VH-VL binders against q8ixk2r445to577. Designs and how they scored, part 98

Target 1, 133 residues: q8ixk2r445to577
Amino acid sequence: FFGMLQNKGLTDYCFDYNPPDENQIVGHQVILYLCHGMGQNQFFEYTSQKEIRYNTHQPEGCIAVEAGMDTLIMHLCEETAPENQKFILQEDGSLFHEQSKKCVQAARKESSDSFVPLLRDCTNSDHQKWFFK
Below, E stands for the ipSAE of ESMFold2; O stands for the ipSAE of OpenDDE; V2 stands for 0.75 times the mean of E and O plus 0.25 times the DockQ between their complexes.

## First folded at step 3 (VH-VL)

Design xa9 (framework fv_axatilimab; at its last look DockQ between E and O 0.95; V2 from the best seeds 0.00; counts 0 for: pae E 7.8 > 2)
Fold by ESMFold2, look of step 5:
Structure xa9 (fold): chain C 133 residues (1-133), chain A 120 residues (1-120), chain B 107 residues (1-107)
Amino acid sequence: as target 1 above (133 residues)
Amino acid sequence: EVTLKESGPALVKPTQTLTLTCTFSGFSLSTYGVGVGWIRQPPGKALEWLANIYWNDDKYYNPSLKNRLTISKDTSKNQVVLTMTNMDPVDTATYYCARIDYGEYAFDIWGQGTMVTVSS
Amino acid sequence: DIQMTQSPSSLSASVGDRVTITCLASQDISNYLAWYQQKPGKAPKLLIYDASSLESGVPSRFSGSGSGTDYTLTISSLQPEDFATYYCQQYDNLPLTFGGGTKVEIK
């Protein structure tokens, strides 16, 4: 699937990626921002390799979670998807990270007005449900 | 300052349709992430959520009342309207509207409420 | 639907007492919980959001804690203006649901 990846529980928030340097797209955190569809920041592709690709720039970025972390970070996509870049978008809307066995949840960033996707133990929370639009 | 005020009839007969208007100031429902919800409270009883509407016109209803409720907004008038059909004495309650912020479902500012009595 | 069970349903306390109110959810609500204060004839007032975050203008004697299914509102030193009914509300899943309330009365 390709489009804006929206959260069910956090109304009209989407995955968003805004790297500070267009020539260095690796290593920055994915955030959640109000869905707007303007520019390049909110368009992602869910691939047959179970990757979430940020493909508005070359080389393409793929969302990953580094060992022992709960944050979603941009890595370069590889020809064969590494285990830390594999997410299963399930029929109930949950977004399951295979390597960690955890689900992606919309989370408030330290009592701020900002939100990020984080790995959490899987629950039936609407904040762990996602869909493309 | 943010304020909300409920208006509508104080007395409704059984089977009639109730229309309540929430008029607000100090914020706009065109602002991304903002919503308005309706909650009721029967005399001496707990709170019950009814419906929410958001800036993008997304609408959510309590499923136990879904066939009876309609929520709408007029952003230019700073108003949200709730319509509830087929009123019954059990629907006697104080009705509140309240603001929702940042796409969350918590209600940070409430109106004063309006008492609606349903009786013949 | 997520059932919210508050306890106690009422309590009597004196000014200066430490008061604890609990709220149990029928499933893990991941800290998507608010606490409200309501005085007779008045609208509810938001005290706590995200289980433990204090709303602006709320006195620091109010605090929230808990995780998973178990949540607590604490008033560290009860003041005369704190005699009210307190409600929890989950906003993890629709439909939004409230606890039955806890009335805090003067002893």
Scores: ipSAE 0.035, ipTM 0.705, lowest interface PAE 7.8, mean pLDDT 88
Fold by OpenDDE, second read of step 4:
Structure xa9 (fold): chain C 133 residues (1-133), chain A 120 residues (1-120), chain B 107 residues (1-107)
Amino acid sequence: as target 1 above (133 residues)
Amino acid sequence: EVTLKESGPALVKPTQTLTLTCTFSGFSLSTYGVGVGWIRQPPGKALEWLANIYWNDDKYYNPSLKNRLTISKDTSKNQVVLTMTNMDPVDTATYYCARIDYGEYAFDIWGQGTMVTVSS
Amino acid sequence: DIQMTQSPSSLSASVGDRVTITCLASQDISNYLAWYQQKPGKAPKLLIYDASSLESGVPSRFSGSGSGTDYTLTISSLQPEDFATYYCQQYDNLPLTFGGGTKVEIK
């Protein structure tokens, strides 16, 4: 699967990544933004290694969850996907992070009108349902 | 200032189709993240959600009434239209349109509502 | 569908009283909960969204709290203009559903 990764509960919001430096794409947080399909900021791929890959520049980035964190951070992809980069996109649309045993949820950033994907306990929330568009 | 106003017939006969129009100002359905929903309230009863429509023309309906409901928008006129077929006295209620912001499902600004009575 | 159960259905209070209204969801709604105020013959007014976020222009005496399935609207000091019916609404899943309402009356 590839393309825009869109949330069900948060209408027309997609995974978005816009690093300050296109030559150094790692270390920043993945956010949610209105789905526009322009450029490369919203193009992601779900791979056979269970990665959510950001395919813009080489080296390629993969979404990871750092220890003790609930945010999605861009890391470099590895030949063998590390445990903190493994996600399961279920048929029901839930996006499950294997290592943390939590689900990715669209959430409002504190005291703002911005949104981010965060790890939360898995529920039947539409905000935890995702699909590629 | 953001305002919404419902318009349509005050009286509908059973089996007829109700057509309600929501005319709004102070915002546009061309704005990303914006939506408009319809909610009804029978006299002395609780609120019931009917349908939503968003800037991108995404539409959502209450499953219990989905086969009877159609929602559409005319962005150039700042209008949202709701049609409800096969009206019954049980559908007698005040019908509200309300704005949705930031792509979510909470209604931050409401119209004054229009009372619709279904009677022979 | 997610059922929203409000309690109490009605209460009597005096100006200056602390008022608490509870909303119980039939399942975890992850704080996607709004509170509305409705006065007779008027449309509902949004008070709280995301369970605890105060809508712009709403007095600070209103507050929302809770998580999971249990949520509470609190009026710290009831004012004359606060006598009304209050509704909770979940927006975690479609269809959107409202509570049965709580009428706050003058004692």
Scores: ipSAE 0.878, ipTM 0.946, lowest interface PAE 0.6, mean pLDDT 95
Fold by ESMFold2-Fast, scan of step 3:
Structure xa9 (fold): chain C 133 residues (1-133), chain A 120 residues (1-120), chain B 107 residues (1-107)
Amino acid sequence: as target 1 above (133 residues)
Amino acid sequence: EVTLKESGPALVKPTQTLTLTCTFSGFSLSTYGVGVGWIRQPPGKALEWLANIYWNDDKYYNPSLKNRLTISKDTSKNQVVLTMTNMDPVDTATYYCARIDYGEYAFDIWGQGTMVTVSS
Amino acid sequence: DIQMTQSPSSLSASVGDRVTITCLASQDISNYLAWYQQKPGKAPKLLIYDASSLESGVPSRFSGSGSGTDYTLTISSLQPEDFATYYCQQYDNLPLTFGGGTKVEIK
């Protein structure tokens, strides 16, 4: 799948990645923002290796969660996807991070009115359901 | 100032269709993340959610209502319309419309409510 | 559907009392919870959203707390205008569901 990765529960919010420097596309947190489809910040590819790729720059970025963390951050893609970069998109729309046994949930960022995707215990929450638009 | 006001018949006969209109001001349903929902409250009972409609025309319905509900909007008139078919005395309630702000399902501003009695 | 259970269904209190109302969800709702105040013959008024965020214009004596399945609304020093019925509502999953209500009555 390729497109904007939208949350079912948080209507019209999409995965968004806007690196602070065009020459540094890795190391920052993925956020959620109103779906607009402009500037390519919201376009991601879900690959056969279960990666969520940010394809708008070279080298390409892949979303990862480091051990013990709950935030989604941009890493460099590898020839063979490491376990921390694998997300299983299930038929019900849940996005399961197998290494942590947790699901990606739309959540309000601490001390702000902005939103971010975070790893949380898996529930039937619509805030844990995602689809490509 | 944000206001919403419900209008419709005060009395409906069993098996008839109810049509309620919510007219609002102080906000637009063309604004990203904004929606309007309908909630009802039978006399002396708790609140029950019926349906939501959003700025992008997404619609959601309470599945317990057996596909009796239709919600629509007219953004140019600042109106949301709810239709409920096959009315029954158990549907007697005060019907409210309320605003949903910024993509969440909490209702921040409510109309005054309109009482609908189903009898005869 | 997520079931929302409020306790108590009613309570009697005096002006100046600390009042606590509880809301239990049948599953984890990740703080997607609102509290409403309803006075007789009036529409509900939003008090708290996201479990603990106070709505603009709501007095600071109202506060919300909790996480997971267990949430509370606290009124630190009850005022005459606070005698009303209070409802919780989850918005983690559709259908949206409300608690049964807690009526706060004068002693």
Scores: ipSAE 0.027, ipTM 0.681, lowest interface PAE 7.1, mean pLDDT 87
ESMFold2 (binder alone), look of step 5: mean pLDDT 93; pTM 0.952
OpenDDE, look of step 5: ipSAE 0.872; ipTM 0.945

Design xb1 (framework fv_axatilimab; at its last look DockQ between E and O 0.92; V2 from the best seeds 0.00; counts 0 for: pae E 6.5 > 2)
Fold by ESMFold2-Fast, scan of step 3:
Structure xb1 (fold): chain C 133 residues (1-133), chain A 120 residues (1-120), chain B 107 residues (1-107)
Amino acid sequence: as target 1 above (133 residues)
Amino acid sequence: EVTLKESGPALVKPTQTLTLTCTFSGFSLSTYGVGVGWIRQPPGKALEWLANIYWRDDKYYNPSLKNRLTISKDTSKNQVVLTMTNMDPVDTATYYCARIDYGDYAFDIWGQGTMVTVSS
Amino acid sequence: DIQMTQSPSSLSASVGDRVTITCLASQDISNYLAWYQQKPGKAPKLLIYDASSLESGVPSRFSGSGSGTDYTLTISSLQPEDFATYYCQQYDNLPLTFGGGTKVEIK
C-alpha cells in the first residue's frame, strides 16, 4: 500500500523527502516533517519486497541504511531489494530494519527543532510506531 | 506574550460533572504542531496528566480516566474545554492547562491553575 | 505505563551549594524528558526539555544530563529563588507520566 508514513508518538509528523536538486534523488537523508499531504514529498509505497519506495522521480528511490549507520538515506531501487533496503512493518507498528536488527525511531536532530527517523534499539516506545495514513 | 487561563467552578458535589475552560492568547490552535493539555495536582501530591488536544483535533487521554474525560477545542474562540464526569472527593486538585509546542509532549507555558474541591 | 522515580524526595541545601536530583524511568525513554520547577502556590515552569536542552530564559546554572533510563538535573550554585519542588516528566510514550517530585529546602 502507499500513503503518508506517520509516527504515533510524534503527533502529525510524517516521513518526508525533498532533495535539493530536482534531478537527483540519491544520497540525501530522509526527514520528518508536519504532515500536510501536499506535493509528493510525503507519499511512499511499502512493497511486498519490504521496501519503502519514493516514486516521484525516475528511476525510483528506495530508503536504505548503510552498515554501521543510523540515518535513513535515499538510494536507487534495485530489481532485487538488497538487505539494507528492507524494513519490516510489524503489526504493532514497529518498523524493523532486518539487516541491523534495529527499529526506526522519530528523534530530534541534535541542536535543532527538526526531526529525523533514526535506527535505535527496539523498545515499546510510541516514537517507534508507524502507520500509513 | 503567550498566556493561558483556566476557569470553572471552585466547588463540585460528588457524582456531578466538572467542566473547565482554558482560554489562551498569543498563539493559535490552528498552528501546525501546536497542542494544549490538561494536568492536575491534588494538594501536596505530584502532577498527573489528563488529556491533550492538537491542531488537527487529535485527542489523547490518560487511560486510567479515559471513560470520564472529554476534551474539545474552539479554535475561533482560543478555547479548550475539559469535561470530567462522576466527580469524587479524590478528584480534588488544582487543574492546569498548558501549551505543547511543535507536536511534542513537553509543556512550555502553563496557566495559573484553578482549584476544584469535590465535597458534599 | 512508564514509571518515573525521583530521588531524593526532599533535600536541604544552602545558597551556593551544588544540587543534584535524579530521575529513573522504568524503561528507556530516549531522552524524551522534561524538568519543571514549581514554587508554592504557583504553576510549574519548564526548565529543560529533551533531557539536556535549556529552555529560553532559564539561568545557565541549571543543566540536565543522562540517557536511557537515568537522568539528572543539576543546579551548579543554588540561589535563594531556587528553593522549590522539581518534577521530571517523560514524553516518550503515552500516558505522559511525572516523577513524584523533589523538594529543595533551605538548610
Scores: ipSAE 0.248, ipTM 0.781, lowest interface PAE 3.7, mean pLDDT 89
Fold by ESMFold2, look of step 5:
Structure xb1 (fold): chain C 133 residues (1-133), chain A 120 residues (1-120), chain B 107 residues (1-107)
Amino acid sequence: as target 1 above (133 residues)
Amino acid sequence: EVTLKESGPALVKPTQTLTLTCTFSGFSLSTYGVGVGWIRQPPGKALEWLANIYWRDDKYYNPSLKNRLTISKDTSKNQVVLTMTNMDPVDTATYYCARIDYGDYAFDIWGQGTMVTVSS
Amino acid sequence: DIQMTQSPSSLSASVGDRVTITCLASQDISNYLAWYQQKPGKAPKLLIYDASSLESGVPSRFSGSGSGTDYTLTISSLQPEDFATYYCQQYDNLPLTFGGGTKVEIK
């Protein structure tokens, strides 16, 4: 799958990656932003290795969750996908993180207008459902 | 200030089509993440969601009424229109339009409501 | 569809009382829960969103809490203007659904 990774429950919000330095793609958090399709910030690929790749940059970035954390952070992709970079996009739209056994949910950042993807216990919430467009 | 106001007929006969207009001011449906929804309340009963429309023209309907509802907008007129076909006396209710801000489904500002009676 | 069950359906209270209203969802709604106040002849007014976030201009005596399927609206010290009907609403899944309401009356 390739394109904008949209949330079902949070209307018209997509995965977005906007590193402050385009030459240092690693270590920054993935956010959610209104889907626009402009530029390269919202284009991701879901691979046969169960990776979510930010592949508009070389070397390519892969979304990871560091041990004990719930935030989605950009790492470099590896030849064989590490366990912390493996996500299962299920037929019901849930995005399951294998290592943690948790699902990706759209979450409001505190009491603000900002949203981020976070790992949470898996539920049937539409805010845990994702699709490519 | 942000305001919404519902307008339409107060009395409708069974089988007729109801058309309600929500006219709003103080915000625009061209604003990212903004939507308008319709909710009704039969006399003495709970609120029932009908439909939402968003700034990108995404539309969502209560499935139990989907075949009867059409929602549309005219951003230049600051209006949202709800059409409901085949009206029945059980559809007698106060009809509200309300704003959805920042793309979630909570309704932060409501119109005053308009009472629609369906009587044969 | 997610069923929202409010309790109690009505209650009588005096000014100054602490009032607690409960909303039970038929499945986990991940804190996507709003509370509304509706006075007779008026439209609903948003009080609480995201289960616990206080809407701007709402008095601090109102608070929301809960998680999973169980959510609570609390009025810490009831005022004369708080006699109204209160509704919860989930916005986790479509269709959007409301609780049956809780009428708070003067004892």
Scores: ipSAE 0.074, ipTM 0.737, lowest interface PAE 6.5, mean pLDDT 88
Fold by OpenDDE, second read of step 4:
Structure xb1 (fold): chain C 133 residues (1-133), chain A 120 residues (1-120), chain B 107 residues (1-107)
Amino acid sequence: as target 1 above (133 residues)
Amino acid sequence: EVTLKESGPALVKPTQTLTLTCTFSGFSLSTYGVGVGWIRQPPGKALEWLANIYWRDDKYYNPSLKNRLTISKDTSKNQVVLTMTNMDPVDTATYYCARIDYGDYAFDIWGQGTMVTVSS
Amino acid sequence: DIQMTQSPSSLSASVGDRVTITCLASQDISNYLAWYQQKPGKAPKLLIYDASSLESGVPSRFSGSGSGTDYTLTISSLQPEDFATYYCQQYDNLPLTFGGGTKVEIK
């Protein structure tokens, strides 16, 4: 699967990543933004290694969850996907992070009109449902 | 100032189709993140969600009424239209249109509502 | 569908009273909960969104709290203009659903 990764509950919001430096793509948080499909900021790939890959630059970036965190951070992809970069996109649309055993949920950033994907306990929330478009 | 106003017939006969129009100002359905929904309220009863439409023409319906409902928009006229087929006296209610901001969100601005009575 | 149960269905209070209204969801709705105020013959007015965020222009005497399935609307000191019917609404899952309402009347 590849393309825009869109949320069900938060209508027409997609994964978005725009690193400040095109040559240094790691270390920043993945956010949610209105789905526009312009450029490469919203282009992601779900790989056979269960990675969510940001396939726009070399070296390629993969979404990771750092220890003790609930945010999605861009790391470098590895030859063998590390445990903190493994996700399961299930048939019902839930995006499950294997290591934390939590689901990715679209959430409003505190005291902001912006949105981010956060790890939360898995529920039947439409805000935890995702699909590629 | 954001405003919405519902218009349509005050009286509908059973089995007929209701067509309501929501005319709004102060915002546009061409703006990303904006939506408009319809909600109804029978006299003395609670609120019931009917349908939503968004700037990209995404549409969502209450499953209990889905087969009877059609929602559409005319962005150039700042209008949203709701049609409901096979009206019954039980559908007698005040019908509201309301704005949705920031995607799926609460209804932050409402029209004054229009009373629709279904009677022979 | 997610069921929203409000309690009480009605209450009597005096000006200056602390008023608490509860909304119980049939499942975890992750704070995707709004509160509305409706006066007779008028459209609902948004008070609170995301369970605890105060809508612009709404007096600070209104507050929302809760998590999971249990949510509360509080009016710290009831004012004459606060006598109305209040509704909760979840928007975590479609279809959107409302509570049965709570009528706040003059004692």
Scores: ipSAE 0.861, ipTM 0.941, lowest interface PAE 0.6, mean pLDDT 95
ESMFold2 (binder alone), look of step 5: mean pLDDT 93; pTM 0.952
OpenDDE, look of step 5: ipSAE 0.851; ipTM 0.940

Design xb10 (framework fv_axatilimab; at its last look DockQ between E and O 0.77; V2 from the best seeds 0.00; counts 0 for: pae E 5.5 > 2)
Fold by OpenDDE, second read of step 4:
Structure xb10 (fold): chain C 133 residues (1-133), chain A 120 residues (1-120), chain B 107 residues (1-107)
Amino acid sequence: as target 1 above (133 residues)
Amino acid sequence: EVTLKESGPALVKPTQTLTLTCTFSGFSLSTYGVGVGWIRQPPGKALEWLANIYWNDDKYYNPSLKNRLTISKDTSKNQVVLTMTNMDPVDTATYYCARIDYGDYAFDIWGQGTMVTVSS
Amino acid sequence: DIQMTQSPSSLSASVGDRVTITCLASQDISNWLAWYQQKPGKAPKLLIYDASSLESGVPSRFSGSGSGTDYTLTISSLQPEDFATYYCQQYDNLPLTFGGGTKVEIK
């Protein structure tokens, strides 16, 4: 699966990544933004290694969850996907992070009108359901 | 200032189709993230969500009424139209349109509402 | 559908009183909860969104709290203009659903 990764509960919001430096794509947080399909900021791929891969530049980035964190951070992809980069996109649309045993949920960023994907306990929330468009 | 106003017939006969128009100002349905929804309230009763429409023409309906509801927009006129078929006295209510901002489902600005009575 | 149960259905209070209204969801709604105020013959007014975020222009005496299935609207010191009916609404899942309402009456 590849393309825009869109949330069900939050109308027309997609995974978005826009690093400040195109030559240094790692270390920043993945956010949610209105789905526009322009540029490379919203193009992601779900791989056979269970990675959510950011396929814009080389080396490629993969979404990871750092220890003790609930945010999605861009890391470099590795030949063998590390445990903190493994996600399961279920048929029902839930996006499950294997290591933390939590689900990716759309959430409003504190003190703002922006949104971010965060790890939360898995529920039947439409905000935890995702699909590629 | 953001305003919404509902318009349509005050009286509808059973089995007829209700057509309501929401005319708004102070915002546009061409703006990304913006939506408009319809909510009704029978006299002395609680609120019931009917349908939403968004800037991208995405539409959502209450499943209990989905087969009777159609929502559409005319961005150039700043209008949203709701049609409801096969009206029944049980559908007697005040009908509201309200704005949705930032792509969520909370209604931050409401119209004054229009009372619709279904009677023979 | 997610059922929203408000309690109490009505209450009597005096100016200056602390008022608490509860909303119970039939399932976890992940803080996607709004509170509205409605006065007779008027449209609802948004007070709180995302369970605890105060809508712009709403007095600070209003506050929202809770998580999971249990949520609370609190009026720290009831004012004359606060006598009204209050509704909760979940927007975690479609269809959107409202609570049955809580009428705050003058004692």
Scores: ipSAE 0.876, ipTM 0.946, lowest interface PAE 0.6, mean pLDDT 95
Fold by ESMFold2, look of step 5:
Structure xb10 (fold): chain C 133 residues (1-133), chain A 120 residues (1-120), chain B 107 residues (1-107)
Amino acid sequence: as target 1 above (133 residues)
Amino acid sequence: EVTLKESGPALVKPTQTLTLTCTFSGFSLSTYGVGVGWIRQPPGKALEWLANIYWNDDKYYNPSLKNRLTISKDTSKNQVVLTMTNMDPVDTATYYCARIDYGDYAFDIWGQGTMVTVSS
Amino acid sequence: DIQMTQSPSSLSASVGDRVTITCLASQDISNWLAWYQQKPGKAPKLLIYDASSLESGVPSRFSGSGSGTDYTLTISSLQPEDFATYYCQQYDNLPLTFGGGTKVEIK
């Protein structure tokens, strides 16, 4: 799967990555932004290794969650996907993080009008459903 | 100031098609992320969602009424139109249009509503 | 479809009373919940979004709380202008659904 990864419940919001320094893509948080398809910020690939890759940059970035955290951050991809970078995109659209046993949910970032993907206990919420556009 | 106003017939006969127009000002459906929805309320009863349309022409319908509803927009006229086919007396209600602001995802500004009576 | 059950369906209260209205969702809606106030002959007015965030211009005596399936609207000290019908609405899943309403009347 390749394209803009869109949330079902948060209509027309997509995964977005806009690091402050294009030469240093590691360690910043993935956000949700209105889908626009402009530039490189919203194009991701879901791979056979269960990675969500930001592959418009070399070296390629892969979305990860650090142990004990609920935020999605960018790491460098590795030849064998680490456990914290493995997400299962299920038939129902849920995006399951194997290591934490939690699902990716669209959530409002507190103290702002912004949205971010966060790990939450898995539910049947449309805000936990994702698809490529 | 953001305002919405519903217009259309106050009386329709059973089996006819209802056409309602929402005319709004103070915002535009060309604005990224904005939408308009339709909600109805039978006299003395609860609110029922009908349909939403967004700036990018994405459309969503209440599945219990999907075969009967069509929503469309004319961005240049600041209008949203709802049509509902095969009207029945149980469809007698006040019909509202309301703005959807992606920041809140709720219906943040409502029109005054228009009462539609379905009778022969 | 997510069913929203409000209780009570009506209540009588005096000015100054603390009023609570509950809304029960048929599944976890993750705080994607709004509260509306509607006065007779008028359109609904948004009070609270995201379960607990007050809409601009809404008096601080209104508050929302809850999580999961259970949500509450509280009016800390009822005022004469608060006599109205209140609705919850979930926007977690389509179709969007409203509670049956709670009518708050003068005792």
Scores: ipSAE 0.149, ipTM 0.758, lowest interface PAE 5.5, mean pLDDT 89
Fold by ESMFold2-Fast, scan of step 3:
Structure xb10 (fold): chain C 133 residues (1-133), chain A 120 residues (1-120), chain B 107 residues (1-107)
Amino acid sequence: as target 1 above (133 residues)
Amino acid sequence: EVTLKESGPALVKPTQTLTLTCTFSGFSLSTYGVGVGWIRQPPGKALEWLANIYWNDDKYYNPSLKNRLTISKDTSKNQVVLTMTNMDPVDTATYYCARIDYGDYAFDIWGQGTMVTVSS
Amino acid sequence: DIQMTQSPSSLSASVGDRVTITCLASQDISNWLAWYQQKPGKAPKLLIYDASSLESGVPSRFSGSGSGTDYTLTISSLQPEDFATYYCQQYDNLPLTFGGGTKVEIK
């Protein structure tokens, strides 16, 4: 699917990526923000290669998690998706990260009122359930 | 400042329908991420969640009571209405409405509560 | 449904005491937990959200800790205005569920 990727547990919080400028599209953390549908920072594509693509920039960005880390970072998409960029969107809404065997969960960012997606052990939490709008 | 206030009948007969209104000020249910929920507390007992409604009209109900509950909002009046059918003496409780901020399910500001007694 | 079990159901304490209240979830709730204070005849007041974040205006003597299924509310030095019933609430999954409450009484 293509659209805004919303969290079931955090009502109307969406995947959001707004890099500092057009030349800094990689290396920054993906965040969660109130779904507004304005601009292009909240539109993502889930591909047949199990990628979550950010189509606002050329070359396109793909969400990845570095080995041993739990934050979702924007990387450049590869011709063949590497393991760290593969997320299985399951029928129950969970986003399973194949390389780590963990699930994407909405979480409050340390010492702030903002939210971010993080890798956590898979549970049946509504905060680990995602859908496209 | 944010305030919420519950209103409705103090006495309801068994089998009747209860209608409660939450009137609020200091925030709008047209604001992204904001919601209002209803919670009740029977005398001397624990809190029990009933239903939530959000700015986008998403509604959630306690499954044990879902067939009896309807929640709605009137954004222009700053009101949320809860309707509960087929009242029973065990539904005697203080009913609260409370604000939900930023789309999570914690209740940051509560109304004073309104006591509803179900008796013949 | 996630069951929240509070211990103890009641306790007696004196001003200046350190009070600890425990909340156990029947499954991992990933820190999606709030603590409320309720005084007789009054509405509950939010003290702590996200297991350990202190709500604005709440005295620093209140603190929350824990993770997974085991959470604790601590009052470091009990004050006269702290005699109340305390409730935990999980918001990891619907339905939202509350603990049975812990009544903190004057000794």
Scores: ipSAE 0.095, ipTM 0.743, lowest interface PAE 5.1, mean pLDDT 88
ESMFold2 (binder alone), look of step 5: mean pLDDT 93; pTM 0.952
OpenDDE, look of step 5: ipSAE 0.735; ipTM 0.917

